# Ledger of designs, part 75: miniprotein binders against a2bj90

Target 1, 235 residues: a2bj90
Amino acid sequence: MSRSARRKTSALNTVLRVVEVFASIQGEGPFTGTYSVFVRLAGCNLRCPFCDTRYAWSLEAGKPLGVEELVEEIARYEPSLVVITGGEPLLQRHPLNSLVEGLESLGLRVQLETNGILPAPARDEQLWRVYHVVSPKDVPVRVPGAKLHPSWVDYARATGRAWFKFLVANEQHVREVAEYVAKLGIPRSRVYIMPLTPEKLDMKELLELHSRIASLAVKWRLNFSPRLHLLVQLP
Key: E = the ipSAE of ESMFold2; O = the ipSAE of OpenDDE; V2 = 0.75 times the mean of E and O plus 0.25 times the DockQ between their complexes.

## First folded at step 7 (miniprotein)

Design nk2 (at its last look DockQ between E and O 0.06; V2 from the best seeds 0.00; counts 0 for: pae O 10.5 > 1.5, placed apart)
Fold by OpenDDE base, look of step 7:
Structure nk2 (fold): chain B 235 residues (1-235), chain A 110 residues (1-110)
Amino acid sequence: as target 1 above (235 residues)
Amino acid sequence: SEFEERFREVVEKMKELIERYKKTGDESYLEEALELAYEALDIARESGDPKLIVEALLLLAEVLHLLYEKTGDPDYLEDAEWLAEMALLYAEEHGFPELAERARRLLEEL
């Protein structure tokens, strides 16, 4: 193997394809309302029809950024949480582990957003230490090629650092989620239902949808995730 | 576009296989049609054209429904129903009323 090939492989472990870095509040899941820096990674293994970040599907939509430079950029925002999202962040698992190591060395809390298709972190990965919000795409709305990897259930049980967030539009979807998590043995306390929001909802329709889904969450004894950023008109 | 041409070529081959299945009852034509339906979906996804994506989802749902009717495997029905629901949602979001109506009709047949 030539010296050039080894240098290319070493560079691949320290560079991320990043679409955007911005500060906002976490609008979704267990960390809702937290002042956060969002790191949107490029590339996705799905093509969800309801995806609000389709511009991140291609790896080419991201710019190559060094892990060290990215850690410094994130740290300047003084975030209460770093949210790693994208298309699918775990497509860049190797440099992502290096990013997490850098962020944790500064005492920053990290949350990953993932579709759960790729395996959960192993015990020897830096990613093992962070929080995960897994958004399965096989229930209630089955995106082709989406299947929750079983290791996420094991990770959730072993660490208590995973939550599962499901997009729902009606009571039938909530029933399907309840049955699915029961079959997998996911504790209801780790399950969030979130409104499936069409792009063209006005604020009145958005609030009505939130109200309906929140009422269903109470009825089914599940946690509710808002789309808080949409409700307060933040990025 | 190059993507639309490739998509239409695959879709026409798939339709021919479905018609052969309807005439013969040979499941092997549906299995081959399913492979082509996935290929059409991949082409549609690569194009990034929402219209092609909706069409591909509907075609895949139609093939899966035929496989359910032939085999009785509930996994095919569940996948067909869901793909049709997603095609409906996506067609409504993007303003494709004809494709949305096609998706509703498919859901009524499932």
Scores: ipSAE 0.006, ipTM 0.241, lowest interface PAE 10.5, mean pLDDT 90
Fold by ESMFold2, look of step 7:
Formats: C-alpha cells, sequence, structure tokens
Structure nk2 (fold): chain B 235 residues (1-235), chain A 110 residues (1-110)
C-alpha cells in the first residue's frame, strides 16, 4: 500500500471512495471543539467489535468522488478543520494525498484519523504536512493485525504533528497504555486517553465515565480526550 | 428487558437461517445471518449488558467460521478467531465462566 500511495499511474489516483461528508464539531483529541467537516472514507483493515462506524468497513460502502469535486464540496462548508476519517483512510493513500494538496491550496487545516497500521507519511507526501491522530488498536485490547507501524513514532518526533489516542475503561487499561507508550518512546504530552464505550450509556453514566477517565488522566499525567460529540449529541 | 427480547428475536431468526444453510448449502442464508449477527451486536451494545455483548461476539464468530468453511476466504477465519478471542477476554473480565468456556471451545475448533 505505501508503494501504491506514491504513484499516479491510473485514473483511480484522483478518485476517492467516500461514505459521507458532513459538518460537525471535532469531539476528540487535540482539536476538540473545532468546527469541522468530516470526510469518511470507505474501507478498513480492521473489524473492531466496538467500532461505531461499521458502515464504513467495506470499500463498496463508498461512492466514487473525484478529488477536485470533493475539495469544492468541502470548501463550501467553510470549515476551520477538515477531518479525514473512515474506516482506515490510508487504504486510499494516493488519491488522499491529492485531496490534501487541494485542501492545502485553499489554506484549509487538515487532520487525519488513522489506526496506524500503515506507515506514517514520507517527507515527499502531501500528508507529511497535516496533523495526525493515531489510534493504535493493539493496546489495551489487542485486535489481530493491529500493530502500530514504528514509523509513526519517528514521524511524531520529526514533525510534532502526530498524537496518539487510546480507548480506556479503567485504571488497568491506563497502566497498559502507559507501559506501551513508554516502551515506544512516545512522550506523555502526545498521549490522549479517551473513554471506551462498548455499551450504550445514558448521559449520567457517560458523564461518570468521563469523570473517571479524566481523573485517571490527571493521576497518570496524560492528556484526556472527551467524546464531546456524544455529550452534546452531535454526529 | 426490552433489549434482551429484541436480541433473542434476532438470534432466533439467525439460527433459522443457519439451519436453512445446513439443509441447502445456499451461501445467501449465511450472508443474511451475518447481517443479523452484526445487528445482534448493535442491540447488545445499546443495551449496556456485557453478557449480551459476549454472546453476540460468539454468534458473529460462529457465522464467520461457517462462511470460511463454505468459501475458503481466510479473512473470515481470521475475523472469527479474533472475535472468539475478544469474547473470551471480555467474558473472563466480567466473570461469565460458561461463556468463557464456549469461547475456548470455539477457538479450539478454529
Amino acid sequence: as target 1 above (235 residues)
Amino acid sequence: SEFEERFREVVEKMKELIERYKKTGDESYLEEALELAYEALDIARESGDPKLIVEALLLLAEVLHLLYEKTGDPDYLEDAEWLAEMALLYAEEHGFPELAERARRLLEEL
């Protein structure tokens, strides 16, 4: 896939398979609270049981859209941030780089959400210059095939444009995350812990879980990510 | 509960489809059962009941294993193994020993 992301050898290099485009608030990670346009790309290389976007797993779930058309659609929302998510967006790496080029030409700030299995951007990719929130799925719950590619740590150190976000439900999970990031050399300033919600929670329970995980973030000196869109009932 | 009744209704339909598959060999029954297995997992997640979640994971793994046996597609086998492993871990965490044993048997079969 990394080799495919670099070459423009076919008409498909300028087409993305897109599940949905919509405006909302970024509810997670370092850009929490930002008025954003979300671009959900089709296809995923994982089948996590607690995924809340299963409808994006299949490449067939996406409609083919030309990159130029997509840039124009996104621009009409006048976003403060463009969040590229999915499934796993890096499965469509080559046309994704074209999309990023178009968005940057309009001065739009871009954030990618990735599970980190595929390699971090190379210096000659347009993706090199965007922000990345990497959500490894090999801790605290090990998903088969979900090994974080080591280049993401190198990329984060070289650029300062990557953060690592982990779903946790309790202190044992936080301890596992802390051990994991220490072994990989990821500084705590780049680490977010976020509430894991495998069950549907009412608002009281959701707030209690947020409070518990936030307290653990303070105790372990890690950043806390809410799931703000759930708290304010936005998509 | 209302969620448990919805869950059991979907599971009963799924079991009927699996039986039709066993009688006919028609893969389309398994494809429909797979959709119902994901729906059962959605209902279980909505309920907030971890026991239903473990059951849903095991049922989903079973359907994927049948699809692997029918098609030979290794992705189905890999997904089934992972889901059974997840079900085992979740069952042990929540203290569901019968479901944990069911997960272990499925992993051995795989």
Scores: ipSAE 0.006, ipTM 0.298, lowest interface PAE 10.0, mean pLDDT 86
ESMFold2 (binder alone), look of step 7: mean pLDDT 91; pTM 0.914

Design nk3 (at its last look DockQ between E and O 0.02; V2 from the best seeds 0.00; counts 0 for: pae O 7.7 > 1.5, placed apart)
Fold by OpenDDE base, look of step 7:
Structure nk3 (fold): chain B 235 residues (1-235), chain A 110 residues (1-110)
Amino acid sequence: as target 1 above (235 residues)
Amino acid sequence: SEFEERFREVVEKMKELIERYKKTGDESYLEEALELAYEAVDIALESGDPKLIVEALLLLAEVLHLLYEKTGDPDYLEDAEWFAEMALLYAEEHGFPELAERARRLLEEL
């Protein structure tokens, strides 16, 4: 391997392609209401037709940032949580492990948002220590190429640091989620259902949708995730 | 636009493959048409044009439906239904009544 190839591989381990870094409230999942810094990584292995962050699908949409510089930038916000999201953050797994190491060294809590297609963290990865919200894209809605990697079920059982968040529009979707998680042996206490929101709902329609899906969550004994940021008009 | 030209080229090739399938019954033409349907969706999504997105989703749902009819694999039916439902939703949201009606007809055939 040429000296140039080794330098490219070392740079790949310490540089992330980042679309944006911003502070807001976590609007979704088990950490709803937490003051958070969001790190949106570039690149996705899916093309979900309902994706609200299509601008992050290309790796070229992100700027290259050094892990150390990014840790310093995040730390300046004094976050209660660091949320790593994007397209699919685990496409940048190697530098992402370095980022997590840096953030944890400062005592910062980290949550990853992932589509669950790529394998869960191994025990020797820094990512093993963080919280994960897995959003499968194979149920109830089937996105092409989406399949939950079975290692996420094992990770959830081993660590208790994973939750599964499903987009639902109606009771049939909730039934399919309930059957799916039962088949996989995912406990209901780790399952969240969240409204599938069209791009252009007014506040009345958005509240009505939240009310319907929340009622279904109670009926089916599942956790409810709001889209809190949309309800309170935050990023 | 460059996106519309690329989209049309892919859709034309896909239509040719579907016609070859209808004449021959050879599933390999549908598999190739499915790859092109995914490419059409990618082009449409890159364009950000809601009309192209709806058209691409309908074409993908149509190919998946044909694959279901040929193979009996329920995964193709579930995927076809979902893409048709998404096409309907987008067509209604963006005010494309003709495309919404095409999506409803496809859902009735599924």
Scores: ipSAE 0.017, ipTM 0.272, lowest interface PAE 7.7, mean pLDDT 90
Fold by ESMFold2, look of step 7:
Structure nk3 (fold): chain B 235 residues (1-235), chain A 110 residues (1-110)
Amino acid sequence: as target 1 above (235 residues)
Amino acid sequence: SEFEERFREVVEKMKELIERYKKTGDESYLEEALELAYEAVDIALESGDPKLIVEALLLLAEVLHLLYEKTGDPDYLEDAEWFAEMALLYAEEHGFPELAERARRLLEEL
């Protein structure tokens, strides 16, 4: 065999570790209700006790998929939005930029979901141009190691393409979020509070929790995010 | 610190398994080492320690390369390249020149 036949280091730019690809409705945040294709990437830098996608925590959970083939698969769904989620998608930042480039070349709108620990996109990255929903896990839920990188606030101000979504269970949590975003200078128009849903709620309990958190959003003048896919029983 | 203790325990066991593979040629030791290599990456990622992350990615790539050499399965080679490239990028980004050189040498061998 000849080592000269090996490509220059290009595998990282052309392959993603993907757990699943599926069509559904974006149920959370500013794009709630949009027909979407979800791309769940493997690997996470957190172990949140309330995570409902624990199966994506390990990089081992992902199958290698070529970016070009993935773009073609996504396009066949004819989505109104492509949601890149995970785990933590920014662990695969380099091939993710390649995926975004391919999706944008087809005119597909992209949204990233991130815990915000890794830095916001640089101006020369393809990720700079997409929408981001940042879900900090250090307030109020206090997941260890979950520090929001300060670049996300700068990015949000510079581009208008980032929103911040916080899991809350009660008014004390909402108060903590309000203080946190004020200290960081995050405008209220960019802030969503979303119900922290226990793993086992029936539909009545789920609706009651949504009602309580929505009422708190109004009281505190923050945006409300449902978990719409749970209410309508979609993945 | 607690993460580093767990990491070092997993890595030590992994090295024992690789040594047994080298003595016996028994692929099952590499399969077990691969599981531990992924566990080491998981521990490192959770720790947020860039040096542990680079070390874990390199160890994973090395085990995958050994599996490729043993089995001929090109998927192991592709995975080894991916993780080695990730390790190189992390090492350069965080200023670990010795680990970066180790990643470059592995990529040249692949």
Scores: ipSAE 0.544, ipTM 0.843, lowest interface PAE 2.5, mean pLDDT 91
ESMFold2 (binder alone), look of step 7: mean pLDDT 90; pTM 0.901

Design nk4 (at its last look DockQ between E and O 0.02; V2 from the best seeds 0.00; counts 0 for: pae E 16.9 > 1.5, placed apart)
Fold by ESMFold2, look of step 7:
Structure nk4 (fold): chain B 235 residues (1-235), chain A 110 residues (1-110)
Amino acid sequence: as target 1 above (235 residues)
Amino acid sequence: SEFEERFREVVEKMKELIERYKKTGDESYLEEALYLAYEAVEIARESGDPKLIVEALLLLAEVLHLLYEKTGDPDYLEDAEWFAEMALLYAEEHGFPELAERARRLLEEL
């Protein structure tokens, strides 16, 4: 086999540490409403106080799965979108590129969710070709150690395949986001503001917060992201 | 483990390249070391060993810092800072005080 073919087949036998695989609806960002399979990878480089997925923080929380096995499991769901999330998926970058290669060979569309601390994909990575939703954790609520890698802005400009999503609770937060994205040169068309939901809100409170943040998105000319899965009570 | 042996093999090759850079001044050795440093991070993550992950992040940051010193390219410095801060966070989270100190010292030098 050629050097490229040998690397391809070998990479499809690599291992990922996976917390869970499940079908649901993408509830956030530009692909909101899409029938999706979520692949939650283990390990995170942050310990956010507001994290909904604390069970994915440790690499030990994930079971080792071969990439080929995982591709087959994902394909059985017949998803319209494969959402790779975690923890922080880019901590498992090499086998993640192998997973993306396998999914793309089946014609499956892939979106990555990342906190953006690790660098954006290089042109020669399979991850270069997938969609990314980047959620910086240093604005408006700053998490210790969070710092958006500047390559994500360059990647977004070069490819059009990255969006930036920020949790906000009020207009002061939106102002901070607006200043941040302007400083970094991120165009408004690539920016989503999304309701910051404390651990749990009742439905009335959740709807009120969605209305408030959506109104702010219009006022500030930013995109609005719901947390649709919370509104419709899906995982 | 086999992951740890692969990791150490890649790290040894990276050290050899850095030594050749120091003897020749040829930045192409650092560029190759950078590729190996990313590979070391991937091997460490595949292993699931938090200590190897922190070690790999520190090595990556150190190579990026050498590239900054050689080239003056601020992107390398920014990347070095990012990975050193990640190494510190992960080391503190998992209770690796000696590695955390390495990360702090590197951050002071950047």
Scores: ipSAE 0.000, ipTM 0.149, lowest interface PAE 16.9, mean pLDDT 85
Fold by OpenDDE base, look of step 7:
Parts: structure tokens; sequence; C-alpha cells
Structure nk4 (fold): chain B 235 residues (1-235), chain A 110 residues (1-110)
């Protein structure tokens, strides 16, 4: 490869399209309650009807930020966790590996949120070292084009650094999730169910929904993910 | 089918490993059998055959149970119970009474 080709490939691997960076509490999954910096990346390969971050679907919704600049911005918050989310973060896999390298060099813990459509990290990727919460969109509510990539099951088994989070509204959804994860050979301990929140719930309705889904989690012996940020009115 | 043939090959290898474990007490044979049990689940899933899925889940639960008996790690017991319960549920849903009864017996042994 010519020096020019190496410079162009290096430049493409050093810029992320970022929608927003903010500090909050992780409201979902195994890290619920953790003081976190959220990095919302632009672009998504899905169009979920229940998506609360539709503004991130276009790559154009994000601003180009250098990885080094972004690492410095994140570090200023002194986070206990860096949560990389978005539309689909793995659409920006190459610069995302560079971001993870930078964050890990500072001793920061990193958790990725992904829809699991794209392949899991390979052993040679910096992403291999981080935590992953995979949110399949094929069960229980089938989103067109959603299919969990099988490598996420392998990654979960090999590393113990992946969990699977499913949006559920009722007991039938919980049953479908249980059957789905069993058929994939995913241990129950790695599964979270989370309330599927319709638009325009008031706080009373939101609490009632959380109560119902939490009770179903206990009944089915699954982990419960709140939407804690919604309950405490944080971003 | 190609899937049934691959599945049977994996199951026979698992049986051999379990027999070696029973003779030696070496946990490494169960760890290898666990990998094959997960492979059996994948083969079954790829086949789309509900019967193979139930059989694979039962085999996985059986190996996890043996690992629990050997190690005392409660995670193996919890996972064994889970896969056996899901095997039962799926066997009942698809009308496999013999496999459902096998799943019930396994759950009674856990």
Amino acid sequence: as target 1 above (235 residues)
Amino acid sequence: SEFEERFREVVEKMKELIERYKKTGDESYLEEALYLAYEAVEIARESGDPKLIVEALLLLAEVLHLLYEKTGDPDYLEDAEWFAEMALLYAEEHGFPELAERARRLLEEL
C-alpha cells in the first residue's frame, strides 16, 4: 500500500459521526445505576417502530469528531463507565476500535450497546475487550431486517462479556424470549427483559408497566432491566 | 437429513466423552462435551426441526448437570434447569410426549 493509501485509511479510522455526548446514569442492563458518559453514534441499519432515538438513524445526524478529541471529551467527565450507543455503533466499527483503544489506555471501562445484526468483535479487535449489551430486534417484536448474528452467542460464551436485552410488553413476549434464547443456547443468567415503553406513558403507567414486567422476570427467572433514566427523569 | 447426520455424529462424540469422564473422573471431558452440546444446539437450530431442538436442549442440560455434580457450581445447575424446562415447554408445544417425559425426569433429578 502506498503512503497515500495508508494516510487515507488512517484518516477514515480516526473520525466518528457522533450525535451527542452526555453524562448520566446507565438506566438499563447489567450496569444499571452506573455513572456513565454516553456516546451516541449516528447511523442505524434498522428502523424500529418503537425506537426512542430516531434522530440518530441518519449518519448525517452526527457530527464528525476525531477519536482523540472524543477521548479527551469523555475523560473530562471522569466516568465510571463509557457507554457507546447510537443507532448502531458497529456501523462505525473501525474508528470505534480506535476509540476503545484510547479509552482503555486511560483505564476507562467501556460498554457497547448493539442490535446484534453485525458480527461480534473478533479476537484481534479492541472491541473484543469491552462489555456488550446485545439487543436483538427479531424477538419478540420482529423488526424487518433484524436477525441476531450467531457470532454473538460464540462471543458471549468465549468471553463472558455479553448480555442479551429484550424488549417485552407482556407474558407472551417473555415466553417468546425464553424460547428464543434457549434455542440459541444462551444461558438464562445472560438474559435481560426490559419494558417496551410506548410513546406518551405517564409516570404512573410507566411504573405499572415496570412492575408487571419485573414480576414476569421473577416468574420466568430472567434478569430485569429497568428504564431507570425514565423513572428518575435523567437523559 | 444432513442436519440429522451431523447431529448424530456430535451426539456420539458427546457420549464417548461422557463415558471417558465416568471412567477417569476428569472434568476436561465434560468441558469438551459441553462445547459439543452447544454445537448440537446450533445444528438443531439450523435444521429448524423442533424434535432436534428438544433433543439438543436435553443433551445440553444433561452435560450441565454432570458438570454441576462434579464442580458444585450453582451456575451449571441453574443453566441445566433452564434448558430442561425449555426443552419440556417446547416438547409439549410441538407434541413430543416422550421427549417431554424425558425432560420431566431430568428436572426431577436436578
Scores: ipSAE 0.060, ipTM 0.549, lowest interface PAE 2.7, mean pLDDT 91
ESMFold2 (binder alone), look of step 7: mean pLDDT 90; pTM 0.900

Design nk5 (at its last look DockQ between E and O 0.02; V2 from the best seeds 0.00; counts 0 for: pae O 11.5 > 1.5, placed apart)
Fold by ESMFold2, look of step 7:
Structure nk5 (fold): chain B 235 residues (1-235), chain A 110 residues (1-110)
Amino acid sequence: as target 1 above (235 residues)
Amino acid sequence: SEFEERFREVVEKMKELIERYKKTGDESYLEEALELAYEAVDIARESGDPKLIVEALLLLAEVLHLLYEKTGDPDYLEDAEWMADMALLYAEEHGFPELAERARRLLEEL
């Protein structure tokens, strides 16, 4: 009870609009395979045609949760990684920094997933210290208004805590990604290509697409990201 | 073409900056040359001409390599190798054997 009273008086008593909290395996990017708790925040500044989480687009899709309560819920799962995703989590930047502070104070590792339209963390933000997987949506399938903020490249160079992940369906997409990252000065070691999966893809088609994109990753000397959770049928 | 003329203008300015770097050792000339090298890639991509794209990638790789030699930053070396590799892939795909040979020689020097 003494711990409960201290938590109620902490600076973490703010509110986030949260769509869902659940345990699963991180299926994408550099932390693929890690036992994770996912926190899906409501609201997005894009309406990507390939989005598989359209239910998170509206801020109203989220339930208001206190940050202190959310930290306690996450901690009960005993995760190896906390993945903050959405929508676009940076639309709730201020309370998100409070959540990160609470998670970091418990020694929990945090990864943010973002479309990179809003600026990278400043040095005085709690978000500065967490890992980021940035998924620009202006290449190869250009989404209107999806320009990557240039600060993400500077942040990645300064901290080594950001990677860039791109959805691709074929070799022409991979060429476009390669030219894009070269133009921005993003080193290959920080670049992942990942299969662009249509909603109605069956398991055989999913495996064939993974094989094709993985072969292209090898050919182009880029990192490959699976969509492992889809392959093993986890959320 | 109009794209080829623009491309050559940018490349000429870039070469002048590289020569000034060689005379002075002033890194700022390489930084400006790097910006022009990326502009050359933009012009080449807009033109849709695979030969200009290969040339632009090779020029970019050369500037990145000079920056590596000046700064010791391994990211410049990695990027130079990647641009030269991409130039080689494009040149082989489109049947530009002289440009492919140029790309292979650059990779050997890196």
Scores: ipSAE 0.007, ipTM 0.283, lowest interface PAE 11.3, mean pLDDT 87
Fold by OpenDDE base, look of step 7:
Formats: structure tokens, C-alpha cells, sequence
Structure nk5 (fold): chain B 235 residues (1-235), chain A 110 residues (1-110)
């Protein structure tokens, strides 16, 4: 390998393409209500029609940021949690491991949001230590090319640091989720159902949808994830 | 583009398989067409071209519908409906009225 190839590989491990960094409240999943810094990474391996962050699909939508600089920027917010999201954060796995190492060295808690298509962290990755909310896109809504990688079930069992969040619109979707997680042997305590929200709901419609899906969560003995940020009008 | 060329090649092969199915009634041609339809969706997604994505989803929905008609498996119908709904949403969002109308017609046939 030429000296130029080694320098390119070293630079690739220390730079992330970042769309945005902002502070807000975590609106979804097991950390709902937590004061968080969000790091939205660029690039996605899916094109979900219900995606609310389509501007992050291209790698070119992100600016190149050094891991060290990004750690310093995040730390200035004094977050209770760092949420790494994007399109698909695991497309930038190598520099993402370096970012996690930097954040953990400061004692910051980290949560990853992922679609679960790419393999779960291995034991030797820094990502092994963080929390993961996996949002499968193959159930109940089947996005083309979405398939939950089986290693996420193994990771969840081994670490207890993974949760599975499913988008649902009705009781049929909740049934399909219940059957799917049962078949995979995912404990119900690790399953969240969340309202599938169309782009143009008013607050009344949004609250009604939340109420319906929350009632279904109780009926099916699943956890409920709100879209809290939408309800409280935060980013 | 390289993506458009690859996409076209896959779509041509898929159309040939569908024609062979229509002549023979052999489900194996639809199974092979389904594999190619997923490949077309993957190529379209890699391109990032919304038009290719809509076209690929419509083709996938068509093959899934043919599989439902042949097998009676409700999973194929559900998947076909979903892919057609997705194609409609993308076509409307990106301003492809002809493709949106193709998606609506397919949904009426499902």
C-alpha cells in the first residue's frame, strides 16, 4: 500500500460527514425526555418514503468534521445524552467508533439510532459500549432492501443495550410487530411501538394518533414511544 | 449515467421473464423476475434518482402482484400494495404525474 493510500485511510477514520449538531430533548424511545445533543450524520442506505430527514440521504449533504473538533463541540452543550442519528450512522462506522471513544472519555452517555440493516457492533468496537435504538424498516412497513441484520438480536441479548422501535399506524401493524419480535425471540420489554406520522398532521390529529397507538401498546403489552418533540414543538 | 444503463439492462431482463411467464405459466420466471426487481430497486437507490426509484418500485409491485395472482399468498399482495403506495408518494412528492397515475392504476388493480 502506497503512503498516499495509508494517509487516505487514516483521514477516513478521523473525519465524519455531519449534517447538523443541535441540542434538544430526546423525543423518542427509552430515553424520551432526556436533554440531548443530536449529531445527524450524512448518508443513508435506504430511501424510506416516510423519512422526515430526506435532506440527510446524500453524503454530500454533510460537512466533513474532525472527530476531535466534534467531541469538543458536543461537550460545550453539557448534554445528558449524545444521540447519534442521521440517514444511517453506521455507514460511517470507522470514524463513528473514534467519535464514541472521544465522547466516552469525557464520561458522556451515547445513544445510536440505526435502521438495523448493517451488522451490530462487535465486542472490539467502541460502539459495543453505547446504547442502540434499532428501527427496523422491514416490519410492519416493508421498505425495499430493508432487512434487520440478525446480529442485533444477539447484541441485544448479550448486552441489554439495544431496543427495537417500530413505526405503526394501526392494530394490524402492531400484530405484525408482535409476531415478528416473537419469532426473533426479542423480549417485549425491549420493543417500542411509535406512531407513523404523516408529514401534515395538525396538533389535534397528532394527539389522537398518539392516543390510539398508546392504547394499542397497552393492549398488546408493548412499550410506547411518543414523538415528544412534535408534541412540544422542539427540533 | 452508469446507473441508468444498469437499471435498463435489469428492467429489460425482467420484462423478458414476465413475458415468458405469460406464455408458459411457469412461476419460476416470476421468482427470477422478483430477484431482478429487487436488484432494480437497489440500483435506483444507489443512483439517488427519484424517478428511477419510482420506476423500480412500480416494477417490483407488478411482479409481486403477479406472484399473488399465481400463488394466493397474501404476503405478496401486502407487499405489492406497499410498494405501489410508496411509488405514489414518491411520484407526487417529486412531481412525476405520469408515474403517480401509473401507481394509482396499479393500486386500483390490487
Amino acid sequence: as target 1 above (235 residues)
Amino acid sequence: SEFEERFREVVEKMKELIERYKKTGDESYLEEALELAYEAVDIARESGDPKLIVEALLLLAEVLHLLYEKTGDPDYLEDAEWMADMALLYAEEHGFPELAERARRLLEEL
Scores: ipSAE 0.000, ipTM 0.237, lowest interface PAE 11.5, mean pLDDT 89
ESMFold2 (binder alone), look of step 7: mean pLDDT 90; pTM 0.894

Design nk6 (at its last look DockQ between E and O 0.82; V2 from the best seeds 0.00; counts 0 for: pae E 9.4 > 1.5)
Fold by OpenDDE base, look of step 7:
Structure nk6 (fold): chain B 235 residues (1-235), chain A 110 residues (1-110)
Amino acid sequence: as target 1 above (235 residues)
Amino acid sequence: SEFEERFREVVEKMKELIERYKKTGDESYLEEALELAYEAIDIARESGDPKLIVEALLLLAEVLHLLYEKTGDPDWLEEAEWFAEMALLYAEEHGFPELAERARRLLEEL
């Protein structure tokens, strides 16, 4: 391999395509309410019809940022959590491992948001050490090309650092989620149901939807994830 | 089928481990049985046979209950109850009355 090929591969491992970096409150999942810096990565392997971040689907929507520069930018916010999200963050797995290494070296906690289509982290990846919220897109609403990779179940069992978050609109969706996670041997303590929110809900409709889905979570003994950022009007 | 044969082999190994546990009180046999219960779930899921899925869920619930009895950790009981209830729901949905009754009996013992 020529010196030029090695330099190109090393440069590819240190640059991320980033859409945005911002501070807010984590609105969803097990870390709800945490003061967080969000890193939204560009590119997605899905085209979910209910996606609220469609602007992140193209890799071209992101700017190239060096890992070191990005670590310094994140650290300036003094976050309680770093949330790596996007389209699909694991499309940039190599530089993402380098980012995690940099953040962990500063003692920063990291959470990844993923659709679970790509393989879970291996034991030799820096990503193995972080928290993961996996959002399958094959249940209850089937997105074309979505299938949970089996290695996420193994990762959850091995580490206890994964949770599964499902978008639901009604009790039938909650039943389908319950049956799906049971068939995978995933304990209910690792499962979150979250309201599937249409784009044009007013605050009253949004609260009513949250109330209905929360009541279903209690009935089915599943964890409830709010859309807290929508309720409190944060980014 | 190949799946039914593999499933049966796993179930027989689990029974042997549970019997060793009952004789020795060694928790390591329950840990090994839990790994095999997860393997049984994976085999059942791959087969697509609803009957094997219910049987695998019941086996997992049984091992989790034994872990609760041994450790006193309420998390194991909570998980055992969940998998037994899901086994019941799935057995009723797919018309397996004998497995549904087995799930009900397990829930009464929890």
Scores: ipSAE 0.500, ipTM 0.811, lowest interface PAE 1.0, mean pLDDT 93
Fold by ESMFold2, look of step 7:
Structure nk6 (fold): chain B 235 residues (1-235), chain A 110 residues (1-110)
Amino acid sequence: as target 1 above (235 residues)
Amino acid sequence: SEFEERFREVVEKMKELIERYKKTGDESYLEEALELAYEAIDIARESGDPKLIVEALLLLAEVLHLLYEKTGDPDWLEEAEWFAEMALLYAEEHGFPELAERARRLLEEL
C-alpha cells in the first residue's frame, strides 16, 4: 500500500466510538478516590434497568475518535488512573487494545470496567496487562442476557489483576453473592459489594443505603464499594 | 459419574501433597495443594452437584487452615473460616448432615 493509503487505512483501523472523556475521581471499587480520566465508550450488550449511563447504550451515541488523538487528550489531564468504561468497552475490543498500547507507552495506569459477558483478555492482548473491575449482572440482580464468562475467574487467578463487584440492595442479595463467589472459588479479598441505587434516591436515602450495605460488608467479611462520586456529586 | 471420578482423582493428589508436606515441612506442597483445591471447586461447579460443591469448599478451607498453621498469616485463617462457614450454610440448605457436621468441627478447630 502507498504511504497515503496506509495513513487512511491506519486512521480507519484505529478509531473508537467515544461518548465522553472527562476528569473525575474513581468512585467505585479498589481504586476508589484516585484522580482519574474516564473514557466512556459507546455500545452495550445489556439494558440494565438501574443503569446510570443509558446514553451510552447505542454505538451511535459515540463520536469516532482516532486512538492517537485520544491518547494525547487523555495525557493532557495528567491522570493517576485512566478508567475505560461505557457501555460495555469490550464491544470495541480491537481498537481498545490499540488505545491501551498507547496509554501504556506513556506509563499511564489503566483500569477497565466490564460486565464480564465477553471473554477475559488473552495473554497476547494489551488488555492482559491492565486492571479489571468485573461487574457481573446475573447475580443477584439477574439482568436478562447477563452471564459472567468463566474466563474472568481464570484470568483473575493467573494475573491478580481482576476484582469482582456486585450490586446489592439487602442481606438476601449479599447471601446470594457470597454463595456465587464461593461456588466459583473467588476469594473474598477480590469481592466488592456496592449499593444498588435506584434513580430517584435523595441524598439522605443514598447515605442510609451506603451505611446499610457497608455494615453488611463488615458482617459478611466482604469489601465494600461506595458510589463515592454520587455522594460528592461528581460526574 | 465422570465429574465425581475427576473430583476424587484431584482429592487423591491433594492427599499425596499434604503427606509430602507433613514429611518435609515444605510449604510449597501446600501451595500446590491449594491449586488443586481450586481445581476441585471448578469440577464441583461444572457438575452442578451441591454435595460435591460442599465437599470442595471444605477441602479448600482445610488446605487454607494448614497454610495458616504453617505460616501464621492471619489472611489464610480468615479465608479458611470464610469457606468453612459457606460450606456449613450450603450443607444445611441442601440437607447434608454429615458434611454440615464436618464443617462445624472445622470451624471449632479454627
Scores: ipSAE 0.007, ipTM 0.397, lowest interface PAE 9.4, mean pLDDT 88
ESMFold2 (binder alone), look of step 7: mean pLDDT 89; pTM 0.895

